# Ledger of designs, part 35: VHH binders against UV-B-induced protein At3g17800, chloroplastic

Target 1, 346 residues: UV-B-induced protein At3g17800, chloroplastic, of Arabidopsis thaliana (Mouse-ear cress) (q9lvj0)
Amino acid sequence: ASSASNDASSGSSPKPIAPLQLQSPAGQFLSQILVSHPHLVPAAVEQQLEQLQTDRDSQGQNKDSASVPGTDIVLYRRIAELKENERRRTLEEILYALVVQKFMEANVSLVPSVSPSSDPSGRVDTWPTKVEKLERLHSPEMYEMIHNHLALILGSRMGDLNSVAQISKLRVGQVYAASVMYGYFLKRVDQRFQLEKTMKILPGGSDESKTSVEQAEGTATYQAAVSSHPEVGAFAGGVSAKGFGSEIKPSRLRSYVMSFDAETLQRYATIRSREAVGIIEKHTEALFGKPEIVITPEGTVDSSKDEQIKISFGGMKRLVLEAVTFGSFLWDVESHVDARYHFVLN
Below, E stands for the ipSAE of ESMFold2; O stands for the ipSAE of OpenDDE; V2 stands for 0.75 times the mean of E and O plus 0.25 times the DockQ between their complexes.

## First folded at step 18 (VHH; framework vhh_7d4b_2)

Design x3 (from m6 with E31Q V99I; at its last read DockQ between E and O 0.80; V2 from the best seeds 0.79)
Fold by OpenDDE, fold request of step 21:
Structure x3 (fold): chain B 346 residues (1-346), chain A 121 residues (1-121)
Amino acid sequence: as target 1 above (346 residues)
Amino acid sequence: QVQLVESGGGVVQPGRSLRLSCAASGFEFSQYTMGWYRQAPGKQRELVASISYSGGRTNYADSVKGRFTISRDNSKNTMYLQMNSLKPEDTAVYYCATIYRSPYLKDMDHWGQGTQVTVSS
């Protein structure tokens, strides 16, 4: 009697496509489609947006019905608020699904949630460090800016990708989120730049000569876009804007950004929708967790209880490039969805 | 719309206690790190205390440490500041504020209208 040992193949639960789990009915539906038929996600999103529009329109019609008795007004308002919150959540998840779908189309796997590693080295960066696919997703001009951003974050370690550092998990998450915002900013600027380039209406097309004076002010504007997140500067060891001037290669897109007035720069550096901000937060929290934070009397985050992680500079480079790409895609999908379901508050 | 409403301020003698409340509405209160600030006449606004989104962590200015206690009830969307052993130097307008929804991205701070605390003999 040969006892057939039923090797219960521990069915390795399929690795999630993305770190954020979508929870709304629409989000769950889109998550299933992302796994089974990712090419159908755009069509499915259109259907979900039509439903959101219908729901919004129906709620608008009910507001005009003035005849709700006073006691029912409070309840009605509460219900309306709940429905609005639900629609917002659904919209966030739709945007997220579209960003994930863009990564899938590019054949780039998202980095999984950062967890303590079973690796004897204690390294958390178990993900592939190949970044060539991410680099190719951007225009040459945008990539130059991304490269400068990487140089700012990694500093002298950009050439030593195998070296491991112990870093605050919170700080890594802050750099990630800031990099997403920077990617969002860069994509917006790059789209305008590419358009104006095609139209041959770029400011200063002829005079190559004014390169010298613009280097000093350009670091300030780059810092304004990135320094809206003081966390990036803190990660780089407080490298003052003055110190980065020497290693930052002049780029056409940088010069273009420097031609912007302060109002335009502020506008471009601002995330347009609450939904987009919510996605950045939720995605980053899905990657790095949501630690309990408090602030010091000086107004900084108290880092005394930060979880420390071991990560290679190659792993960090991969995270930053993913983040910038995520931000870039977020701009695209936000614009795409806004054209169909107007939700961006101008 | 985000709304923060402070209450519980007043005039008290030195050594007495006061409890401030901040009622929050129009946002997911339980997701935010919150704080109490104060501004004395002719001085800059300063942080008094902060509390994490769950209430699991707190921090205090050195001037109030051991005397003040920040707490929150997420079920009631309310934050509290228990102020014990009040001193004349604690005289200020006290403000409730949102600080962070996410630890990774700074949001715009929302402020209440403030409540006056006066400590006088």
Scores: ipSAE 0.816, ipTM 0.928, lowest interface PAE 0.4, mean pLDDT 87
Fold by ESMFold2, last read:
Structure x3 (fold): chain B 346 residues (1-346), chain A 121 residues (1-121)
Amino acid sequence: as target 1 above (346 residues)
Amino acid sequence: QVQLVESGGGVVQPGRSLRLSCAASGFEFSQYTMGWYRQAPGKQRELVASISYSGGRTNYADSVKGRFTISRDNSKNTMYLQMNSLKPEDTAVYYCATIYRSPYLKDMDHWGQGTQVTVSS
């Protein structure tokens, strides 16, 4: 839900299950099932994907058989564009519903839209800071990388989560979006890592183990992966280099990522589908709004008109863990849906 | 297919005006923060002006502030650069480019081929 355009539907008790409200007929239907019968969401999604496939098959048949006169070609192209946009929105909302369903299965409530605080302290972080459920959703190796990501964002404040910062709402949203993309990347890499680890264990006569060298090499790989998320360093306010050197723990997944060449790493850091990027955009806008932004000639965001918010470091940690988990679920959901309704191009 | 096509460049005398256009297609132009960049011979490419998705905010390089005006018409998927009081130092290839696809996601991957602006003398 947007804080500017859907005020009547936000902030009420009972609270909404997710900050983004779904607008398509499929999305509204899935939103109802998410609340009433969440275990039926997979079946409802299958029905919606079958409808999308049927619609696409009909478009292919009409396109092949249609001859369009010159005066009608502008209308034909516009109609096709509108139908493609509606297909994309419907698919985005199906994917979002599945991500929300995964949070519900984990018994984790999504953070509500960040809005003016009713709390006497002025803080916006009304969400719970208990994160054990979120931490358990990731492999141990993936969580080690997530911990390093948190250390980069929070710096020396990792141990003092009750402290409150006054910070740009825009920058919190940018850290959130970057963390979603990082979670997507980590899940993609971790999924491959876990499969290869299983394959190395299956041959009983060939004992393959990682060497002690792998522990020393993890730092270089982490630096390469973090470079794809420039907003992470900006939150730490220039202390990230010191926090980075003191708080980075060796990781087998980090060493594994280091084994990728730069082209492979870039491909894995890229969100595969336009629909997944669209979800990240809409979800983040639902949480933080849609401010007007420009950049300076120096290449930085012009922050002179940024809205400031108060948020505890515990609240920020919870927000970042949710973002990483969202990205991880998005990778799984995208892959699952692509197997049923092919839409991933690269 | 994402495309950005600049037009309106040319050769002009100092003190005159020129209006550049950037026609956008293949993406949701109205959601993007956009910019005009320029590159003079032997110089690095530099940002001239940027404009928010609705056009409600703009930012300018000091060298063009007060002389250049960036604008956009989202109904036409077009961005403009009105260049007044042109100086020989404004001579460059001018590019339009994407900057942010949303307030939270950068997208600097798309650039036009550029249009030459030459201010003689």
Scores: ipSAE 0.755, ipTM 0.903, lowest interface PAE 0.6, mean pLDDT 81
ESMFold2, look of step 18: ipSAE 0.695; ipTM 0.887
ESMFold2 (binder alone), look of step 18: mean pLDDT 86; pTM 0.876
OpenDDE, look of step 18: ipSAE 0.790; ipTM 0.915
ESMFold2, look of step 19: ipSAE 0.676; ipTM 0.880
ESMFold2 (binder alone), look of step 19: mean pLDDT 86; pTM 0.870
OpenDDE, look of step 19: ipSAE 0.780; ipTM 0.910
ESMFold2, look of step 20: ipSAE 0.740; ipTM 0.906
ESMFold2 (binder alone), look of step 20: mean pLDDT 86; pTM 0.872
OpenDDE, look of step 20: ipSAE 0.755; ipTM 0.900
ESMFold2, fold request of step 21: ipSAE 0.752, 0.751, 0.497; ipTM 0.898, 0.906, 0.793
ESMFold2 (binder alone), fold request of step 21: mean pLDDT 85, 86, 86; pTM 0.868, 0.872, 0.869
OpenDDE, fold request of step 21: ipSAE 0.815, 0.814; ipTM 0.926, 0.926
ESMFold2, last read: ipSAE 0.495, 0.730; ipTM 0.769, 0.902
ESMFold2 (binder alone), last read: mean pLDDT 86, 86, 84; pTM 0.872, 0.871, 0.857
OpenDDE, last read: ipSAE 0.812, 0.816, 0.811; ipTM 0.926, 0.926, 0.924

Design x4 (from w1 with N59Y; at its last look DockQ between E and O 0.70; V2 from the best seeds 0.67)
Fold by OpenDDE, look of step 18:
Structure x4 (fold): chain B 346 residues (1-346), chain A 121 residues (1-121)
Amino acid sequence: as target 1 above (346 residues)
Amino acid sequence: QVQLVESGGGVVQPGRSLRLSCAASRFEFSDYTMGWYRQAPGKQRELVASISYSGGRTYYADSVKGRFTISRDNSKNTMYLQMNSLKPEDTAVYYCATIYRSPYLKDMDHWGQGTQVTVSS
């Protein structure tokens, strides 16, 4: 009787395509399609958006039914709120699925959830540090801005990608989220810039040559746009804006951003939809967890109990580039979805 | 739209206790770091206490540390501030606020209408 050793092939559970697990019925469906038939995701999304529209329209018709007795009004309102929340969640997950699809199309794997490393060095960055694919996804002008953003985050360590730093996990997550928002902003600006470039209507004409002089004042406005997220500045270790001035290369897109009035800049720096904000939060939480935070009387997050992680500067660079790219894609998919299912509040 | 409704304020003598309540509605209360703020006449609004989304962490201003206790019941969408050993300096309008939905991204703070606390002999 030869005991056939059933080698239970430890079926390595397929690595998740993305750190955020989608939970809505639509999100689960899209998650399955992303794995099995990623090319069908756009068509599936269209169908889900049509369903959302139908649901929204049906709920709108029921609001006008004035005849609900007073006691039932509270219940009806509650039900309506629940349905609205459900639609919002579904829409968030649709947007997320589309962002994930864009990464897949670019053959870029998303960084997995940050977990304690089995690496003897204790490094958490087990993901590939190659960033060339991410860099190529952006216009040259946008990439220059991204490079400057990286320089602000990594500082003098941009050249030492193998060095490992111990840093707050929370801070890394904050930098990631801020970088997503920055990517969203940059994509919006870049799209306009590219359009105006094509139309030859850019402010200051085509002269490539004279971008030399006004280096100094532009750092303040870029810092202001990025400094709307104090978390990014905190990561750079309070390095006085004076010290970073030398490494920030003048870029055409930077000059273009500096030509914006304050209102336009604010508008561009603002995420348009709650759903997009929700995705940024949920995705970042999926990557870094949701720590218990409290605020100090000074209005800052108490970091006294922050988990510390070890990460290489190469790992950090990869995270930041992914985040910026995520934000860029989020702008694209938000715009795409809004054109089909109007949800962006002007 | 986020709704916060404070209650429990009043006039009390020094050394007495009050319990403030903040009823939250129309948002996912359990996702938010919350806080109590106060504003005394002629002074800036200041944080009194903050509480994490689960209630697992709290922070107190030094002026109220050991006297005030912030708590929350996520099942009831309610946050509380137990105020013991009240002092005249605690006289203010107390506001309930949302602070953070996510630890990674600051959102707009939402405020209640406030409740008056007056500590006088």
Scores: ipSAE 0.739, ipTM 0.894, lowest interface PAE 0.5, mean pLDDT 86
Fold by ESMFold2, look of step 18:
Structure x4 (fold): chain B 346 residues (1-346), chain A 121 residues (1-121)
Amino acid sequence: as target 1 above (346 residues)
Amino acid sequence: QVQLVESGGGVVQPGRSLRLSCAASRFEFSDYTMGWYRQAPGKQRELVASISYSGGRTYYADSVKGRFTISRDNSKNTMYLQMNSLKPEDTAVYYCATIYRSPYLKDMDHWGQGTQVTVSS
């Protein structure tokens, strides 16, 4: 946080390409390439992954040496833990750089860190409300699910995007993080759905109608919402989920998701890697800060000191669409990197 | 994989003090909201105190407020519980635990093995 203070003292700073600043040598290198030559980021990433693999191979040799008598086993274990942590942080930053690169290829600017603005209204949403590019980045079936997710978050204000809410910054960040996780889940399921759909196209262009009954409303959407942070519905100010749920449009992807057993749904709702979870955490903290959290004896978060912000519903929609897109890209990027540097265990 | 080790428990007379320590390893200690819990015989485990990731905020159960002080030293990966003016009702196994990794995501909580504190009546 001292860097932010120094930037203010130094006057004008260059606009950051993304809210999270990368700290590792690989991350700093990639952040510079992202600005200067973004099309070269994939090649630069391959070079960084090769270095990371070399570092991991060297760590394995040192670990075997620590089993030899005459070494300080406590010191060796602590050094090995530090190096493993450094590799994981480096890998997180490589993944983040690749996600940012995908936003740049799509010509979509990431929202900057949320801070007080000079806007006379006091609103924090300085970003554009036009979301056409974000909406086009997803399959039609995936976007139907995203639309239902937005309806849960925005409630009756789905059609009144000029309205302004005063709401906890912490709650907005929680909605954002939940929306990233939801986008990750949706992309994972949608890839399977699209593959199975295209493989079922028979010679002669048969009708894509399915013999399986598509789910109308409710359970798949609610299960996806339940796998996200429970405060998503609370953003709309306590609108009844029962009444609101009856307005959610059915989706072919929702029906597909409902065909999974509970174990499969849980597996798909889980972020596969610690590094992907770390990115979601750090990206969200870069956007909304890292407030001090304590637990009451009753087991709930003490909300008495939550910072309040003013945000339009259009601004909130843009945040949620970006969050879902971020999660969708994160799934793709994680899968690509895992093929090159195996790190996913689940 | 996460390692939490409590120490500093023991047998003490009423009115005396103890200082518990929780040594953390194998995770990023400074990212976590942490807490001390206790479980007396025949009772459910209860939160005694919690401390935010930087130590800038604390919260105490009413039964220990003013007598116990939670603190942390992130450079040493250690959390502390200073227990003053001990009462027989404070007799319990004391556990350190992780509570939250991030304000925006809840992680699985992890527990130490516990340290016994006994205050004779």
Scores: ipSAE 0.575, ipTM 0.817, lowest interface PAE 1.0, mean pLDDT 79
ESMFold2 (binder alone), look of step 18: mean pLDDT 82; pTM 0.832

Design x5 (from m6 with S30K E31D V99I; at its last fold request DockQ between E and O 0.82; V2 from the best seeds 0.70)
Fold by ESMFold2, look of step 19:
Structure x5 (fold): chain B 346 residues (1-346), chain A 121 residues (1-121)
Amino acid sequence: as target 1 above (346 residues)
Amino acid sequence: QVQLVESGGGVVQPGRSLRLSCAASGFEFKDYTMGWYRQAPGKQRELVASISYSGGRTNYADSVKGRFTISRDNSKNTMYLQMNSLKPEDTAVYYCATIYRSPYLKDMDHWGQGTQVTVSS
């Protein structure tokens, strides 16, 4: 009955449930419910979405009735802008609370704000090293793409996770945000892939694959992928080492992605809602800060004043896996909420 | 709707000054890294200066360093370019543009229509 996620009952003090502090009345309420009565979160969210719908409907009526003279029209416009901004912030925080709930249901704690720890090494990554829960949250096909993404980021250090690097905190945050967007994209594509696989199994006959390791990458898919523009960017996990068989791991999902035309791929690479982009911004800023950045005339970020942090490759792996999972959950949560309170325009 | 509107361009003599303004609307201007770009006839568009979201950091092309000053007023949703000691080589259409919507998310999709600056006798 009770779905309360168990932290240890030891003498440890309460930890913040997520790095981003929610500011709206709805967000603060949901934060309390997430901790105290998590089984009530779905009902609380539905109530908050109904309130948002009512507020939006009433403002639509007032637009038609706003024929007030010039002095009143300026005030009316400012009030309407304030209410619209408040609704957007409230919706963002509802979406974020639902993503946090998904992490709680998976028994995975979000990494806290990244800062130097009391660890003698000075490393920022004192969070747990066991990532098996994160790895299990994704379909086998999606995980193959995540593994390739990790290999691109970590390079030759995939096998030496205890090694430590000093790296720009800004750069780590940029990798995190890119990984969130990649997870969103992967879930979107994987969802379509799994649906089409189910449809093909039903009309296509006797493909027995419920428990078998499906290793067939499809010869026809390879021909379509080869004829596409070579190497679809970061979304495919990047492949530049051509012709090296043991280092090239074919993936059914990668082959499926390579079959998309450029317009379809661009559409899937786009985060659908302003609210989802806002969540990525605010979550990443809560983790890594909001540094002042500028670009050089060559178009690159001026890194001369970047804060440096010390992080192990295992810590980096944990951040990237969390980021991809966050993006995957964000896709699901966005779709769930859009079905109940329409806000996605694409 | 997102809008960036430049103003303050004109025809001036060498050695004089102009101040360009970029009025922003339809987005959270205060969160963006912004820039001024220019395009002279027959040339590629180039970055002149960039400014961080609060105005605490700036960066300039070498050709304008010491002569141009980028600034912003987030309460007015406006970015500025003070252009001193103008040279004929500064003749171009000047554009304001977004660069980053946050430190972690690039957003270069928004550009003004441009304002002409002509430096000649």
Scores: ipSAE 0.751, ipTM 0.908, lowest interface PAE 0.7, mean pLDDT 81
Fold by OpenDDE, fold request of step 21:
Structure x5 (fold): chain B 346 residues (1-346), chain A 121 residues (1-121)
Amino acid sequence: as target 1 above (346 residues)
Amino acid sequence: QVQLVESGGGVVQPGRSLRLSCAASGFEFKDYTMGWYRQAPGKQRELVASISYSGGRTNYADSVKGRFTISRDNSKNTMYLQMNSLKPEDTAVYYCATIYRSPYLKDMDHWGQGTQVTVSS
């Protein structure tokens, strides 16, 4: 009697394509298409946007119907709010699906949710540290800015990517989210820059020579674009913003950003849509979790109970580059969707 | 539209207690770290207490520690501040505020109109 050992093939649950699980009916549908037919995602999104528009239009028509008896007005308003929230959620998930699809097109796998590692070293960065594909997705001018951003985050450790640091998981998530916002900002600036470059209307286009615009103002613009989380500077071991100016290589895009007035800079540094902000938050939470935070009397996040993780500087570099790229793609897809379904509040 | 409405303020004698309430509407209250702030006349606004989105964590200013208790009921979209052993120094306008929806990204803070607390003999 030969006991056939049923090798229960531990069906390795297919590795999720992205850390955020989409929950809306449209999001679930798009998630399936992302796995099975990623090239159909744009077409599927168009259909979903048409549906959202139809739903929005139908709700608008019902608002004008003044005939709702007074007792039902409250209920009607509540239902309308719920529907609006549902549409917003759906729209967020559509944007997310499009960002994921862009990563897939670039043949870049998103970093999975950060979990305690089974690695004896306790390192959480089990993802590949190869970043060349991410680097190539950006214009040379944008990449220079990204490189400077990495230098700010990693500091002197940029040359030692195999070294492991113990860092607050919350802080890593904050750096990630800030980097997404920075990528969003950079893409917006770079798009304008490239356009003006092509049109030969760049300010100061003739004199390559006057590099001497004082390093001091450029740090302020960078700090404005990277949300003033003092924690990003703290990651690099307290390198004073004053000292960082010496290691930041002059870049054309940096000079261009420095030519912006304060209002323009603020506008560009601001995420345009609530949906985009929601995606950044939800994606980052999907990666790093949602810890319970409280504020100190000084107005800072109480970090006394932060989970500590071990991560290599190579792993961190990969996260930052992904984040910046995510932000860049988010700008693109937001613009794309807004052109079809106007949702960005100017 | 985000709305925060404070209530429960008043005039009390030293050593008495008050319970402030903050009714939240127009946003997903359960997702936000919330806080109570106060501003005394001629002073800067200061944090009194903060509470995590689930209510599982709280923090207090040293001046109110052991006397005040922040709590929340997410099912009612309401945050509370139990103030015990009130002192004249606690006299201020108390404000309810949103602090963080996500721990990773700072959002704009929303503020209530405030409620006056006066502690006088």
Scores: ipSAE 0.816, ipTM 0.928, lowest interface PAE 0.4, mean pLDDT 87
ESMFold2, look of step 18: ipSAE 0.711; ipTM 0.894
ESMFold2 (binder alone), look of step 18: mean pLDDT 86; pTM 0.872
OpenDDE, look of step 18: ipSAE 0.778; ipTM 0.908
ESMFold2 (binder alone), look of step 19: mean pLDDT 85; pTM 0.872
OpenDDE, look of step 19: ipSAE 0.773; ipTM 0.908
ESMFold2, look of step 20: ipSAE 0.551; ipTM 0.824
ESMFold2 (binder alone), look of step 20: mean pLDDT 86; pTM 0.871
OpenDDE, look of step 20: ipSAE 0.763; ipTM 0.903
ESMFold2, fold request of step 21: ipSAE 0.479, 0.512, 0.460; ipTM 0.781, 0.812, 0.776
ESMFold2 (binder alone), fold request of step 21: mean pLDDT 86, 86, 86; pTM 0.869, 0.869, 0.870
OpenDDE, fold request of step 21: ipSAE 0.814, 0.812; ipTM 0.926, 0.925

